# VHH binders against Salivary glue protein Sgs-5 (Sgs5), part 24

Target 1, 145 residues: Salivary glue protein Sgs-5 (Sgs5), of Drosophila melanogaster (Fruit fly) (p07701)
Amino acid sequence: GQAVQETKIEEKPVSEPEIESEIKNSTSVPSKCNIYYRNYQWALQDCVCRCFQNECLMQIESDQRKKEGRSPFVPVTEELCRSFICKKCSVGFPVVAEFPIPAPCGCNRKPGSIATERFYSLCHLLKFSAENSKPFLTYSYCWPF
Short names: E, the ipSAE of ESMFold2; O, the ipSAE of OpenDDE; V2, 0.75 times the mean of E and O plus 0.25 times the DockQ between their complexes.

## First folded at step 22 (VHH; framework vhh_vobarilizumab_d1)

Design aa2 (from o1 with T100S; at its last look DockQ between E and O 0.32; V2 from the best seeds 0.36)
Fold by ESMFold2, look of step 22:
Structure aa2 (fold): chain B 145 residues (1-145), chain A 120 residues (1-120)
Amino acid sequence: as target 1 above (145 residues)
Amino acid sequence: EVQLVESGGGLVQPGGSLRLSCAASGSIFSINAMAWYRQAPGKGRELVAGITSGGRTSYADSVKGRFTISRDNAKNTLYLQMNSLRPEDTAVYYCAAEYSTPSGWYFDLWGQGTLVTVSS
Protein backbone atom coordinates (compact mmCIF):
# COMPACT_ATOMS: atom_id res chain seq x y z
CA GLY B 1 0.00 0.00 0.00
CA GLN B 2 0.93 3.60 -0.65
CA ALA B 3 2.11 5.44 2.38
CA VAL B 4 3.52 8.94 2.74
CA GLN B 5 5.64 10.39 5.51
CA GLU B 6 5.65 14.07 6.35
CA THR B 7 9.03 15.75 6.09
CA LYS B 8 10.98 15.25 9.27
CA ILE B 9 10.93 17.93 11.91
CA GLU B 10 14.32 19.60 11.98
CA GLU B 11 16.17 18.65 15.14
CA LYS B 12 19.39 19.83 16.73
CA PRO B 13 22.16 17.64 15.35
CA VAL B 14 25.19 16.18 17.01
CA SER B 15 27.97 18.59 16.01
CA GLU B 16 30.92 16.26 16.71
CA PRO B 17 32.09 13.16 14.81
CA GLU B 18 30.02 10.06 15.58
CA ILE B 19 32.92 7.64 15.96
CA GLU B 20 36.63 7.66 16.81
CA SER B 21 39.12 8.90 14.22
CA GLU B 22 41.86 6.72 12.76
CA ILE B 23 45.31 7.92 11.74
CA LYS B 24 47.00 6.45 8.68
CA ASN B 25 49.96 7.24 6.40
CA SER B 26 48.14 7.20 3.07
CA THR B 27 44.86 8.24 1.45
CA SER B 28 42.49 6.51 -0.97
CA VAL B 29 42.53 9.70 -3.12
CA PRO B 30 44.59 9.24 -6.33
CA SER B 31 47.55 11.60 -6.01
CA LYS B 32 47.80 13.84 -9.08
CA CYS B 33 47.34 16.64 -6.51
CA ASN B 34 49.43 17.45 -3.46
CA ILE B 35 46.87 16.63 -0.74
CA TYR B 36 48.95 18.54 1.84
CA TYR B 37 48.88 21.80 -0.10
CA ARG B 38 46.62 24.14 1.90
CA ASN B 39 45.06 26.60 -0.51
CA TYR B 40 41.44 26.46 0.63
CA GLN B 41 38.71 26.75 -1.99
CA TRP B 42 35.12 27.38 -0.93
CA ALA B 43 32.17 26.11 -2.98
CA LEU B 44 28.57 25.05 -2.76
CA GLN B 45 27.84 21.32 -2.97
CA ASP B 46 24.11 21.05 -3.67
CA CYS B 47 23.54 24.48 -2.07
CA VAL B 48 25.56 23.51 1.04
CA CYS B 49 28.94 25.02 1.91
CA ARG B 50 32.03 22.88 1.38
CA CYS B 51 35.67 23.73 1.89
CA PHE B 52 38.29 22.02 -0.31
CA GLN B 53 41.94 21.58 0.58
CA ASN B 54 42.97 23.16 -2.75
CA GLU B 55 41.77 23.88 -6.26
CA CYS B 56 43.38 20.75 -7.71
CA LEU B 57 41.32 18.49 -5.43
CA MET B 58 38.15 20.48 -6.05
CA GLN B 59 38.61 20.19 -9.82
CA ILE B 60 39.21 16.42 -9.71
CA GLU B 61 36.00 15.84 -7.77
CA SER B 62 34.07 18.33 -9.90
CA ASP B 63 35.17 16.44 -13.04
CA GLN B 64 34.04 13.14 -11.51
CA ARG B 65 30.65 14.62 -10.61
CA LYS B 66 30.19 15.85 -14.20
CA LYS B 67 31.02 12.38 -15.51
CA GLU B 68 28.33 10.99 -13.17
CA GLY B 69 25.75 13.56 -14.32
CA ARG B 70 25.70 15.32 -10.94
CA SER B 71 25.47 19.03 -10.24
CA PRO B 72 28.80 20.89 -10.39
CA PHE B 73 30.37 22.67 -7.44
CA VAL B 74 29.65 26.40 -7.44
CA PRO B 75 32.79 28.31 -6.39
CA VAL B 76 32.08 31.06 -3.86
CA THR B 77 33.94 33.18 -1.33
CA GLU B 78 34.42 31.92 2.22
CA GLU B 79 32.10 34.65 3.50
CA LEU B 80 29.23 33.67 1.19
CA CYS B 81 29.86 29.96 1.81
CA ARG B 82 29.48 30.30 5.56
CA SER B 83 25.91 31.54 5.11
CA PHE B 84 25.18 28.15 3.45
CA ILE B 85 26.27 26.01 6.40
CA CYS B 86 23.43 23.88 7.75
CA LYS B 87 22.20 25.17 11.10
CA LYS B 88 20.73 21.84 12.16
CA CYS B 89 21.35 18.31 10.88
CA SER B 90 19.27 15.19 11.41
CA VAL B 91 20.98 11.87 11.99
CA GLY B 92 21.04 10.10 8.64
CA PHE B 93 23.18 7.81 6.51
CA PRO B 94 26.58 7.77 8.22
CA VAL B 95 29.69 8.78 6.29
CA VAL B 96 33.39 8.39 6.82
CA ALA B 97 35.87 11.02 5.65
CA GLU B 98 39.62 11.36 5.23
CA PHE B 99 41.27 14.57 6.52
CA PRO B 100 44.84 15.65 5.79
CA ILE B 101 46.94 16.31 8.89
CA PRO B 102 49.79 18.78 8.34
CA ALA B 103 53.39 17.70 8.71
CA PRO B 104 54.81 18.14 12.24
CA CYS B 105 56.77 21.20 11.05
CA GLY B 106 53.55 22.87 9.92
CA CYS B 107 55.14 23.60 6.52
CA ASN B 108 52.65 23.87 3.70
CA ARG B 109 52.90 21.16 1.02
CA LYS B 110 55.04 18.85 3.19
CA PRO B 111 53.67 15.32 3.61
CA GLY B 112 51.82 14.68 6.84
CA SER B 113 49.28 12.01 7.70
CA ILE B 114 45.61 11.16 7.20
CA ALA B 115 42.85 11.10 9.81
CA THR B 116 39.72 9.06 9.20
CA GLU B 117 36.59 10.28 10.97
CA ARG B 118 32.97 9.08 10.91
CA PHE B 119 29.92 11.37 10.95
CA TYR B 120 26.20 10.78 11.50
CA SER B 121 25.41 12.10 7.98
CA LEU B 122 26.80 14.06 5.04
CA CYS B 123 25.17 17.14 6.61
CA HIS B 124 27.17 16.64 9.82
CA LEU B 125 30.40 16.18 7.83
CA LEU B 126 29.86 19.30 5.71
CA LYS B 127 28.89 21.38 8.75
CA PHE B 128 31.90 20.23 10.79
CA SER B 129 34.32 20.74 7.90
CA ALA B 130 33.08 24.22 6.99
CA GLU B 131 32.71 25.52 10.54
CA ASN B 132 36.25 24.45 11.45
CA SER B 133 37.92 25.23 8.09
CA LYS B 134 39.00 21.57 8.04
CA PRO B 135 38.65 20.25 4.47
CA PHE B 136 38.24 16.56 3.89
CA LEU B 137 39.84 14.73 0.95
CA THR B 138 37.10 12.15 0.34
CA TYR B 139 34.04 10.68 1.97
CA SER B 140 31.98 7.56 1.51
CA TYR B 141 28.86 6.08 3.04
CA CYS B 142 29.57 3.58 5.77
CA TRP B 143 26.38 1.56 5.39
CA PRO B 144 25.51 -0.08 8.73
CA PHE B 145 24.90 -3.63 7.54
CA GLU A 1 6.94 19.01 1.43
CA VAL A 2 8.88 15.92 0.37
CA GLN A 3 7.33 12.45 0.25
CA LEU A 4 8.52 8.90 -0.35
CA VAL A 5 6.00 6.35 -1.64
CA GLU A 6 6.85 2.66 -1.87
CA SER A 7 5.02 0.24 -4.12
CA GLY A 8 5.38 -3.19 -5.71
CA GLY A 9 4.98 -5.43 -2.69
CA GLY A 10 2.77 -8.48 -2.68
CA LEU A 11 2.48 -12.23 -2.21
CA VAL A 12 4.88 -14.44 -4.16
CA GLN A 13 6.02 -18.03 -3.95
CA PRO A 14 9.57 -19.00 -3.01
CA GLY A 15 11.96 -18.58 -5.91
CA GLY A 16 9.83 -15.81 -7.37
CA SER A 17 10.64 -12.23 -8.16
CA LEU A 18 9.31 -8.79 -7.25
CA ARG A 19 10.36 -5.30 -8.20
CA LEU A 20 9.87 -2.58 -5.59
CA SER A 21 9.69 1.11 -6.47
CA CYS A 22 10.03 4.21 -4.33
CA ALA A 23 9.09 7.58 -5.79
CA ALA A 24 10.36 10.77 -4.19
CA SER A 25 8.40 13.94 -4.82
CA GLY A 26 8.28 17.52 -3.57
CA SER A 27 10.69 20.44 -3.28
CA ILE A 28 13.93 18.50 -3.84
CA PHE A 29 17.21 20.00 -5.04
CA SER A 30 19.01 16.66 -5.07
CA ILE A 31 18.91 13.18 -3.60
CA ASN A 32 22.39 12.24 -2.45
CA ALA A 33 21.73 8.67 -1.33
CA MET A 34 18.86 6.21 -1.09
CA ALA A 35 18.41 2.87 0.63
CA TRP A 36 16.04 -0.02 1.22
CA TYR A 37 15.41 -1.30 4.72
CA ARG A 38 13.16 -4.14 5.82
CA GLN A 39 11.48 -5.21 9.01
CA ALA A 40 10.18 -8.73 9.59
CA PRO A 41 7.48 -9.34 12.21
CA GLY A 42 8.92 -9.23 15.72
CA LYS A 43 12.34 -8.11 14.50
CA GLY A 44 14.28 -4.89 14.17
CA ARG A 45 14.61 -2.90 10.97
CA GLU A 46 17.67 -3.86 8.94
CA LEU A 47 19.45 -2.27 6.01
CA VAL A 48 19.07 -4.27 2.77
CA ALA A 49 20.85 -2.15 0.16
CA GLY A 50 22.07 1.39 -0.45
CA ILE A 51 22.94 3.46 -3.50
CA THR A 52 24.62 6.84 -3.93
CA SER A 53 23.75 9.48 -6.53
CA GLY A 54 26.95 8.42 -8.32
CA GLY A 55 25.62 4.87 -8.63
CA ARG A 56 27.82 3.08 -6.10
CA THR A 57 25.87 0.25 -4.46
CA SER A 58 26.18 -1.83 -1.30
CA TYR A 59 24.23 -4.87 -0.12
CA ALA A 60 23.59 -6.88 3.00
CA ASP A 61 25.29 -10.30 2.75
CA SER A 62 21.89 -12.03 3.00
CA VAL A 63 20.72 -10.51 -0.32
CA LYS A 64 23.91 -10.28 -2.39
CA GLY A 65 23.50 -11.87 -5.81
CA ARG A 66 19.69 -11.96 -5.47
CA PHE A 67 18.72 -8.30 -5.06
CA THR A 68 19.71 -5.36 -7.23
CA ILE A 69 19.26 -1.75 -6.15
CA SER A 70 19.07 0.96 -8.80
CA ARG A 71 17.85 4.51 -9.16
CA ASP A 72 16.58 6.85 -11.83
CA ASN A 73 17.97 10.28 -10.93
CA ALA A 74 15.72 12.06 -13.43
CA LYS A 75 12.57 10.61 -11.82
CA ASN A 76 13.91 10.60 -8.24
CA THR A 77 12.87 6.96 -8.10
CA LEU A 78 14.56 4.06 -6.35
CA TYR A 79 14.13 0.41 -7.35
CA LEU A 80 14.82 -2.95 -5.75
CA GLN A 81 14.77 -5.99 -8.01
CA MET A 82 14.31 -9.01 -5.78
CA ASN A 83 15.00 -12.42 -7.35
CA SER A 84 15.14 -15.92 -5.90
CA LEU A 85 12.91 -14.85 -3.03
CA ARG A 86 12.93 -16.91 0.17
CA PRO A 87 10.43 -17.09 3.05
CA GLU A 88 12.95 -15.22 5.25
CA ASP A 89 12.67 -12.22 2.89
CA THR A 90 9.10 -11.70 4.15
CA ALA A 91 9.01 -8.19 5.63
CA VAL A 92 7.76 -4.65 5.25
CA TYR A 93 10.24 -2.91 2.96
CA TYR A 94 10.99 0.76 3.58
CA CYS A 95 12.59 3.32 1.31
CA ALA A 96 14.87 5.95 2.80
CA ALA A 97 16.57 8.93 1.21
CA GLU A 98 19.03 11.64 2.06
CA TYR A 99 17.98 14.74 0.10
CA SER A 100 18.54 18.47 -0.04
CA THR A 101 16.19 21.39 -0.66
CA PRO A 102 17.02 24.74 -2.29
CA SER A 103 17.50 26.10 1.27
CA GLY A 104 20.68 24.01 1.63
CA TRP A 105 19.62 21.37 4.13
CA TYR A 106 20.24 17.64 3.90
CA PHE A 107 17.34 15.67 5.38
CA ASP A 108 16.62 11.99 5.93
CA LEU A 109 13.15 10.76 5.04
CA TRP A 110 11.40 7.39 5.30
CA GLY A 111 8.43 5.97 3.44
CA GLN A 112 5.55 4.09 5.06
CA GLY A 113 6.59 0.74 3.59
CA THR A 114 5.31 -1.97 1.27
CA LEU A 115 4.65 -5.54 2.40
CA VAL A 116 6.41 -8.48 0.76
CA THR A 117 5.18 -11.95 1.67
CA VAL A 118 6.99 -15.05 0.38
CA SER A 119 4.90 -18.15 0.96
CA SER A 120 3.55 -21.19 -0.79
Scores: ipSAE 0.475, ipTM 0.743, lowest interface PAE 1.8, mean pLDDT 83
Fold by OpenDDE, look of step 22:
Structure aa2 (fold): chain B 145 residues (1-145), chain A 120 residues (1-120)
Amino acid sequence: as target 1 above (145 residues)
Amino acid sequence: EVQLVESGGGLVQPGGSLRLSCAASGSIFSINAMAWYRQAPGKGRELVAGITSGGRTSYADSVKGRFTISRDNAKNTLYLQMNSLRPEDTAVYYCAAEYSTPSGWYFDLWGQGTLVTVSS
């Protein structure tokens, strides 16, 4: 009786390549704030309701506006802010906005992803953001269009 | 009444320079962005250059390196410096602005246009 030596082929575990998803955090958002920290703040931007991801982001942008000779944001309650949501938007310059998406765990402050959405105008973006309590991080005009 | 008024258009020779101005007037609370468009005879309106309130600029490929858009926020005035003008730059140039009102309305505003003719 010839003993058939079962050569146990040790299947070397194929180490799944760690797809280092270089999350190119190409977010033009200043690195000083945690963009995934959800502590919604409400303020008026030129008498229009604006929702922010958190106070840090609001303040940085507000300070930037001041430097540009623009009016700073006016912090208000959510209730008051919503009364200043744009009622109607005209046709304007299209914009692209970046929205923070929570981490899969839903945990606050943990890194998630960034979604990019296009809007017909800044007004449409502001309206959408405020109505849905979905703050955007930044926006850019879609030039050329 | 909110208005944009363009100026500075005219006849210029190829290779010449021209500076357009656009003055915004009226009850404007805030101007967010401004841009120059142009419409050549028989063609559609096209973007020439845009500028944000923060000074970020964008240019059409056809004018890049030749045209410069700038803005004086204190004067609510937009400029377009046009250098090395070409016959194909012949068009009516329009100023446009996105502005907001104290009532929470956002609008786009257009000027009446100024004619630029580049001809020998």
Scores: ipSAE 0.281, ipTM 0.671, lowest interface PAE 1.9, mean pLDDT 87
ESMFold2 (binder alone), look of step 22: mean pLDDT 80; pTM 0.801

Design aa3 (from o1 with G50A; at its last look DockQ between E and O 0.26; V2 from the best seeds 0.00; counts 0 for: pae O 3.0 > 2, unsure alone 62.5 < 65)
Fold by OpenDDE, look of step 22:
Structure aa3 (fold): chain B 145 residues (1-145), chain A 120 residues (1-120)
Amino acid sequence: as target 1 above (145 residues)
Amino acid sequence: EVQLVESGGGLVQPGGSLRLSCAASGSIFSINAMAWYRQAPGKGRELVAAITSGGRTSYADSVKGRFTISRDNAKNTLYLQMNSLRPEDTAVYYCAAEYTTPSGWYFDLWGQGTLVTVSS
């Protein structure tokens, strides 16, 4: 009886190539972060709750604030952050904000689209973003609506 | 008390230039943005130019390419360089600031305005 040596073919796990998809999205957002990576972070911006798409985006903006001589963001829990949502907004400068929209598949990190929304002020934007857990990528002041 | 004080307004001929200044005084914790508004006789107040604390600028279409907003943070002063002035630029120009209080409130602060008259 010839013992058929079953050669156990060790299937080497094909390491899925990390497709560094160069998201060449023409967004004014620094290209160092994946804007479609949803890992929400919460921080205080000048004692106001701010929600971020992910830590990378939060950190980049925080570092930019430091360079500008402004206070960096203070990371906090979501629960604590929400207690610092602005209660009232005065009349301010109108802003347009960009929001990352998930890919049609709903997959994290996959390229989606960008929605642009207008707000009466930065306060309104921050309030909306925090209350709805909808982080924005960037904003600009605009006139008129 | 936090105050904004405009200066540099006056009479200028069409095609002329003028530079407005706005000095901010007092303890403002965090200014998010500053802006120039103007109000012509019989018209509503309109945004002319805005600048964020980070230096991002926005302009009304009517002044784009002619006006430049800038800020000196060290001096707490906002500027509006106005070139190629037109009669339709005649207005009271107001300085404004959007700021955040430590309690998480957003407010705007306005100056008293400075008159700019463009006339031959």
Scores: ipSAE 0.100, ipTM 0.527, lowest interface PAE 3.0, mean pLDDT 85
Fold by ESMFold2, look of step 22:
Structure aa3 (fold): chain B 145 residues (1-145), chain A 120 residues (1-120)
Amino acid sequence: as target 1 above (145 residues)
Amino acid sequence: EVQLVESGGGLVQPGGSLRLSCAASGSIFSINAMAWYRQAPGKGRELVAAITSGGRTSYADSVKGRFTISRDNAKNTLYLQMNSLRPEDTAVYYCAAEYTTPSGWYFDLWGQGTLVTVSS
């Protein structure tokens, strides 16, 4: 994964701070996929288990990896995937990820909200996501300058 | 076993240029991201520049516009082109990488480092 082209800090207009906000209304991923459609896809990303929200989102990232000349995702069953979750992660390059939150009714495909969460490394993010069956939509590095 | 080796440091006058290299060798499946850190005497290490597998780069404000990070995926080699060097850039420079092997996910900080001295 990669961050989308827009940077949410660099591209944001000057605005008043929102009070009591940790959840945002929109995501930085392309809109052609329904990000609230739960149809989990399991694959290996460089021998590490990865859970995707749905096939549309998996295909977008698969196409990007092909353009970058990186190894393709290897589709697997959930059972096999869980054997490839990292047991422990060292602190590394920190990341922030966007997660889809279902609508209050829990109805599939209905728009909900987006939560963001920070992790000490991509390994921590992948482990959390796979262990909890909570696919992320995108992530970006939070370079600690 | 994976090994990181920095090279290219030396003594240079202010305003000069140096090119650092970091070669990664061993049984590497893929490298997700690489970065350069530096540590001046008596100070903590600081992140200088970073690059992802997709080629996106990021820089510390103190080096922006003067330093360029790049990588050669075929050679598993990271570079740092340093131009318009200042005495404040004097430090030991280290590379770091996130990588995978067939057995798991790893993050290795530091090779042996390479000393850059900028002095009149």
Scores: ipSAE 0.537, ipTM 0.772, lowest interface PAE 1.5, mean pLDDT 82
ESMFold2 (binder alone), look of step 22: mean pLDDT 78; pTM 0.784

Design aa4 (from o4 with Y109V; at its last look DockQ between E and O 0.35; V2 from the best seeds 0.00; counts 0 for: pae E 2.8 > 2, unsure alone 64.2 < 65)
Fold by ESMFold2, look of step 22:
Structure aa4 (fold): chain B 145 residues (1-145), chain A 120 residues (1-120)
Amino acid sequence: as target 1 above (145 residues)
Amino acid sequence: EVQLVESGGGLVQPGGSLRLSCAASGSIFSINAMAWYRQAPGKGRELVAGITSGGRTSYADSVKGRFTISRDNAKNTLYLQMNSLRPEDTAVYYCAAEYSNPSGWYFDVWGQGTLVTVSS
């Protein structure tokens, strides 16, 4: 019998959202939809609550997930969705997201601005977005090289 | 509960090649992204390459053109083909994954690491 001390790298950093916001005048989302049209759609993305700005944007992402071979979004009510918000997120692969900011008047459909914010993981982004009813337009992994 | 197991490390001469594998097992609903990290002696851990479930890849500048990341989504297995190895590639290489399960949580998990030594 050999005594084996196995050193495992299990990084369990403090779980918190990293918000690194930047305001800009344009988005990387294709201009097929009115990104300032607030008609919130609530759905489950792999059993985790997701809030969409509107049906047009939800459909675009649904189509992209189909191309990736991933499960479709499951439409649900806001109340049911909130029971599927992540309770705790581990620090994972960071993401950056674009958020629509309403025009100063608050008028629906009127052009406003775009904020970009970074998060410690997709979980942190989804949690922040759903908890605050702030749908994001798009996200991508910002690999920390 | 979810476990990542790396393999394929070893001693190799400069200019040589190695292929690392990382198998994911356990109760996994989906893998959103996977990556290879490395930690050289006396250095911090750095991301080497990442890949999303959709197949988008990213590489550290120091390995572009020499390393290729790939994954088999059906088997939840990640690969790193390392060619034209250099002494500065010497490190413990770790597999990492970001995943969700039916409870609705996103989790990260790390493997135990596999040592790659490049010297003559």
Scores: ipSAE 0.360, ipTM 0.684, lowest interface PAE 2.8, mean pLDDT 82
Fold by OpenDDE, look of step 22:
Parts: sequence; C-alpha cells; structure tokens
Structure aa4 (fold): chain B 145 residues (1-145), chain A 120 residues (1-120)
Amino acid sequence: as target 1 above (145 residues)
Amino acid sequence: EVQLVESGGGLVQPGGSLRLSCAASGSIFSINAMAWYRQAPGKGRELVAGITSGGRTSYADSVKGRFTISRDNAKNTLYLQMNSLRPEDTAVYYCAAEYSNPSGWYFDVWGQGTLVTVSS
C-alpha cells in the first residue's frame, strides 16, 4: 500500500494589497481644522443664515472674508439664524460646493468623504445648507458655464 | 434696485486694446460675484470672464491670456481689459452681478450691454 503523501499546498494568504486610497484630500479647506468634526455653528453671512461644520471652519472663513474686505460672519443661535434663511433665490451664477460626509462608522472627527454638489446659485446653496442643517466646506462658481 | 451700466465699447482695429467698465449703482448691500458676458451676432450669450468678491477670476478659453477682469469694490466698478483683440471678439458685452439684499434675497442683474466691434 503506497502512502500517497498528500502535499498540503500551504496556500500563502495573498496579502490583499492595501489599496492606500490616497484620499487626495484635495479639499481647498485649510488644514488647520478637522473638517469631519461635527459641532454645527450658525452665523449670518451678509444677513443670510449659514450653517458651519464647526467653529474652526467658521472662524477661518470669517477671517478670510475680513482680509478680502468683506463683512465677517455674525455668530447667532440656530433659531435666530433660521429666521434669516434665504426666502427667495433668483437665477444666479451656478456654484459647486463640497460637503463633508461622515465616516461609515458615523463617528465624529473621524475621516469620512467629500461630496460635491452643484447648485443654481450661491443663494440656493445657502438655503439648502441652512434648511437641512448640512454645512458645506467650500464652494466655487462654475465658470465657465 | 441695483443697476449695471456698461461703458467703453467701440470700434477697434485687430490687435488693438479696449477697456470696458461696468458701474454698479443702487441699493447695493453685497455683491457676491460679477462677470462679463458677450453675444456675437447670430450666436448665444457666452461667459467671457468672472470674478468673485474675493478676487478669484475665471476666463473663457477663447480670451485667456488676452483679457483681464478686475474689480474695484470701493467704486463698485467692474473692468475688462481686452488686449490683442480679434474680429471674432466682436459682440455686445454685458456686465452681470449676483447680489443679496438685507432681506436675505439673492438676485442677478444685467447691464444693457456695450458694443465692441473689431474690424480693419
């Protein structure tokens, strides 16, 4: 009786290549703030309600506005802010905005993803953001369009 | 009501230069962005250049390197410096602005346009 030596082929576990998803954080957002830290802040932008992801982002943008000769944001309560939501938007210049998406775990401060959405105007963006308590990180005009 | 008035259009030879101005007047609370558009005969209106309140600029590919958009916020005036003009630049040039009022309403406003003719 010839003992058939069952050569146990040790299947070397194919190490799944760590797809380092280089999340190219191409977010034009200053690296000083955690864009995934959800601590919503409310302020008036030129008497229009705006919701921010957190205080750090609000402050950075507010300071940038000052440097540009624009009015800074005016911090207010959510309740008060909502009374200043855009009532009517005309057809304006289209904009693209970036929204922070939470991590799959739903955990605060953990890296998620960025969603990009197009709006008919800055007014529409601000209205959408405030009404839905969905802060955007940045926006750009869609030029050329 | 905010009004825009364009000026500086005219007849120019190919290779020449022209500077357009757009003066904003009225109850200006906040202007978010301004732009120049143009409409050539028999063609649709197209964007030429845009500028944000923060000074970020954008240009159509057809005018890039030849045209410069700028804004004087203190004067509420938009400019378009046009260099190396070509016959294909012949059009009515319109100024546009997006602005908000204290009531939280956003509007767009257009000027009446100024004619630029590039011809030998």
Scores: ipSAE 0.297, ipTM 0.682, lowest interface PAE 1.8, mean pLDDT 87
ESMFold2 (binder alone), look of step 22: mean pLDDT 79; pTM 0.793

Design ctl (from o1 with N32S E98S W105S Y106S; at its last look DockQ between E and O 0.09; V2 from the best seeds 0.00; counts 0 for: pae E 10.5 > 2, placed apart)
Fold by ESMFold2, look of step 22:
Structure ctl (fold): chain B 145 residues (1-145), chain A 120 residues (1-120)
Amino acid sequence: as target 1 above (145 residues)
Amino acid sequence: EVQLVESGGGLVQPGGSLRLSCAASGSIFSISAMAWYRQAPGKGRELVAGITSGGRTSYADSVKGRFTISRDNAKNTLYLQMNSLRPEDTAVYYCAASYTTPSGSSFDLWGQGTLVTVSS
């Protein structure tokens, strides 16, 4: 079917947490892929634009989705993908995401660092990532109280 | 195939009560937290109440003392007991859940909503 459209909702900040953290690093897949290799791959994730750091990372998540019986990623061009970026995001569970930061020289493939950033929802993360061509490695939900 | 199924909405008089339920159907690996959101006609969607797998709850100020969220973890079913209903509570109520897969991060699950109308 068609992608679920989030109706217009004014964003609400995360107020005060009594949380059960959803950040899990034990199932991340850094072992076979170079997370600092920038070879952006654009795809639709349930009809929403998603940018991946490289094909290796995209394939790992694609394989996991197949095992879970979930819809596959649909590879597309960057231009087409950008027309599937959400215009407005609904209130949802906040997420925290990890981003690969390039080495200071900007050299592709060279090890850099990892930055962590919080977003008001998965929709906000996907929108930010696609609009800025800034793929994330992982994300986890965080309760928004 | 996984989906959230809401029930219990309807028309009620001011001061009345309703109980909403939301069950996850299909194959679910893990659900960490669940919540109720609502969207009034012509307005944005807002958080009403949430509950973690450990039983910690949170409520919007507008519903504290009137609404009670609860969860049956064995059945992955979420409830919202709504007492002392007011016309301002009229909205479509949505169930939401989060879960984690063996590969790490996962995506939100959302229901299609159930309408609650409070009017004389």
Scores: ipSAE 0.005, ipTM 0.207, lowest interface PAE 10.5, mean pLDDT 75
Fold by OpenDDE, look of step 22:
Structure ctl (fold): chain B 145 residues (1-145), chain A 120 residues (1-120)
Amino acid sequence: as target 1 above (145 residues)
Amino acid sequence: EVQLVESGGGLVQPGGSLRLSCAASGSIFSISAMAWYRQAPGKGRELVAGITSGGRTSYADSVKGRFTISRDNAKNTLYLQMNSLRPEDTAVYYCAASYTTPSGSSFDLWGQGTLVTVSS
């Protein structure tokens, strides 16, 4: 009786090529990060909770803050971060923020669109973003008020 | 506590120039944006010029091309260079800053103002 050695072909998991989609979109967002990659990160910005789309975006902005002589972000858990959401925002400088919108398929990392929303202040933006787990990519102050 | 103190106001003739300064003291790192506002007699307070922490500037149409806002972070000072001054530029000029407290509250901080009078 010839023992047929079943050669178990170990199917090497085809590592899905990380499609570095160079999203050349004109957004002031550093081209090094996928703005549509949803892996939410939480950090404190000057003791205020902030939600980020992913670690790459958080780190780039944190490094930029350091270069500008500003405090870097402090990574924290979501639970801890939410305890630092501002309860009351005062009237401040209005801002416009850009939000990544997922692709129609809902697929992660696939290119979607950018939505722009206006807020009464940076505090309101941060509060909204954190409360709703909706990270923004960038914001600008909008004058005149 | 963050404080804003304006200086440089005064009497100037039409066509003249003036430079306003606003010294910020305290936790200046929590200031995200700064601006100059003005209030003419009998009128409401209006934006003149704004500058973000990144150096992006905005101007009211009435002062565009004549006024320049700038910030010296090393000196913690905001400036407003005013050229080609007009009688209609007569107002109390206020320095303002967007400030975030350690508690997470954000608000606008105002200086006490400095009077600019443009008159022949």
Scores: ipSAE 0.072, ipTM 0.498, lowest interface PAE 2.6, mean pLDDT 86
ESMFold2 (binder alone), look of step 22: mean pLDDT 80; pTM 0.784

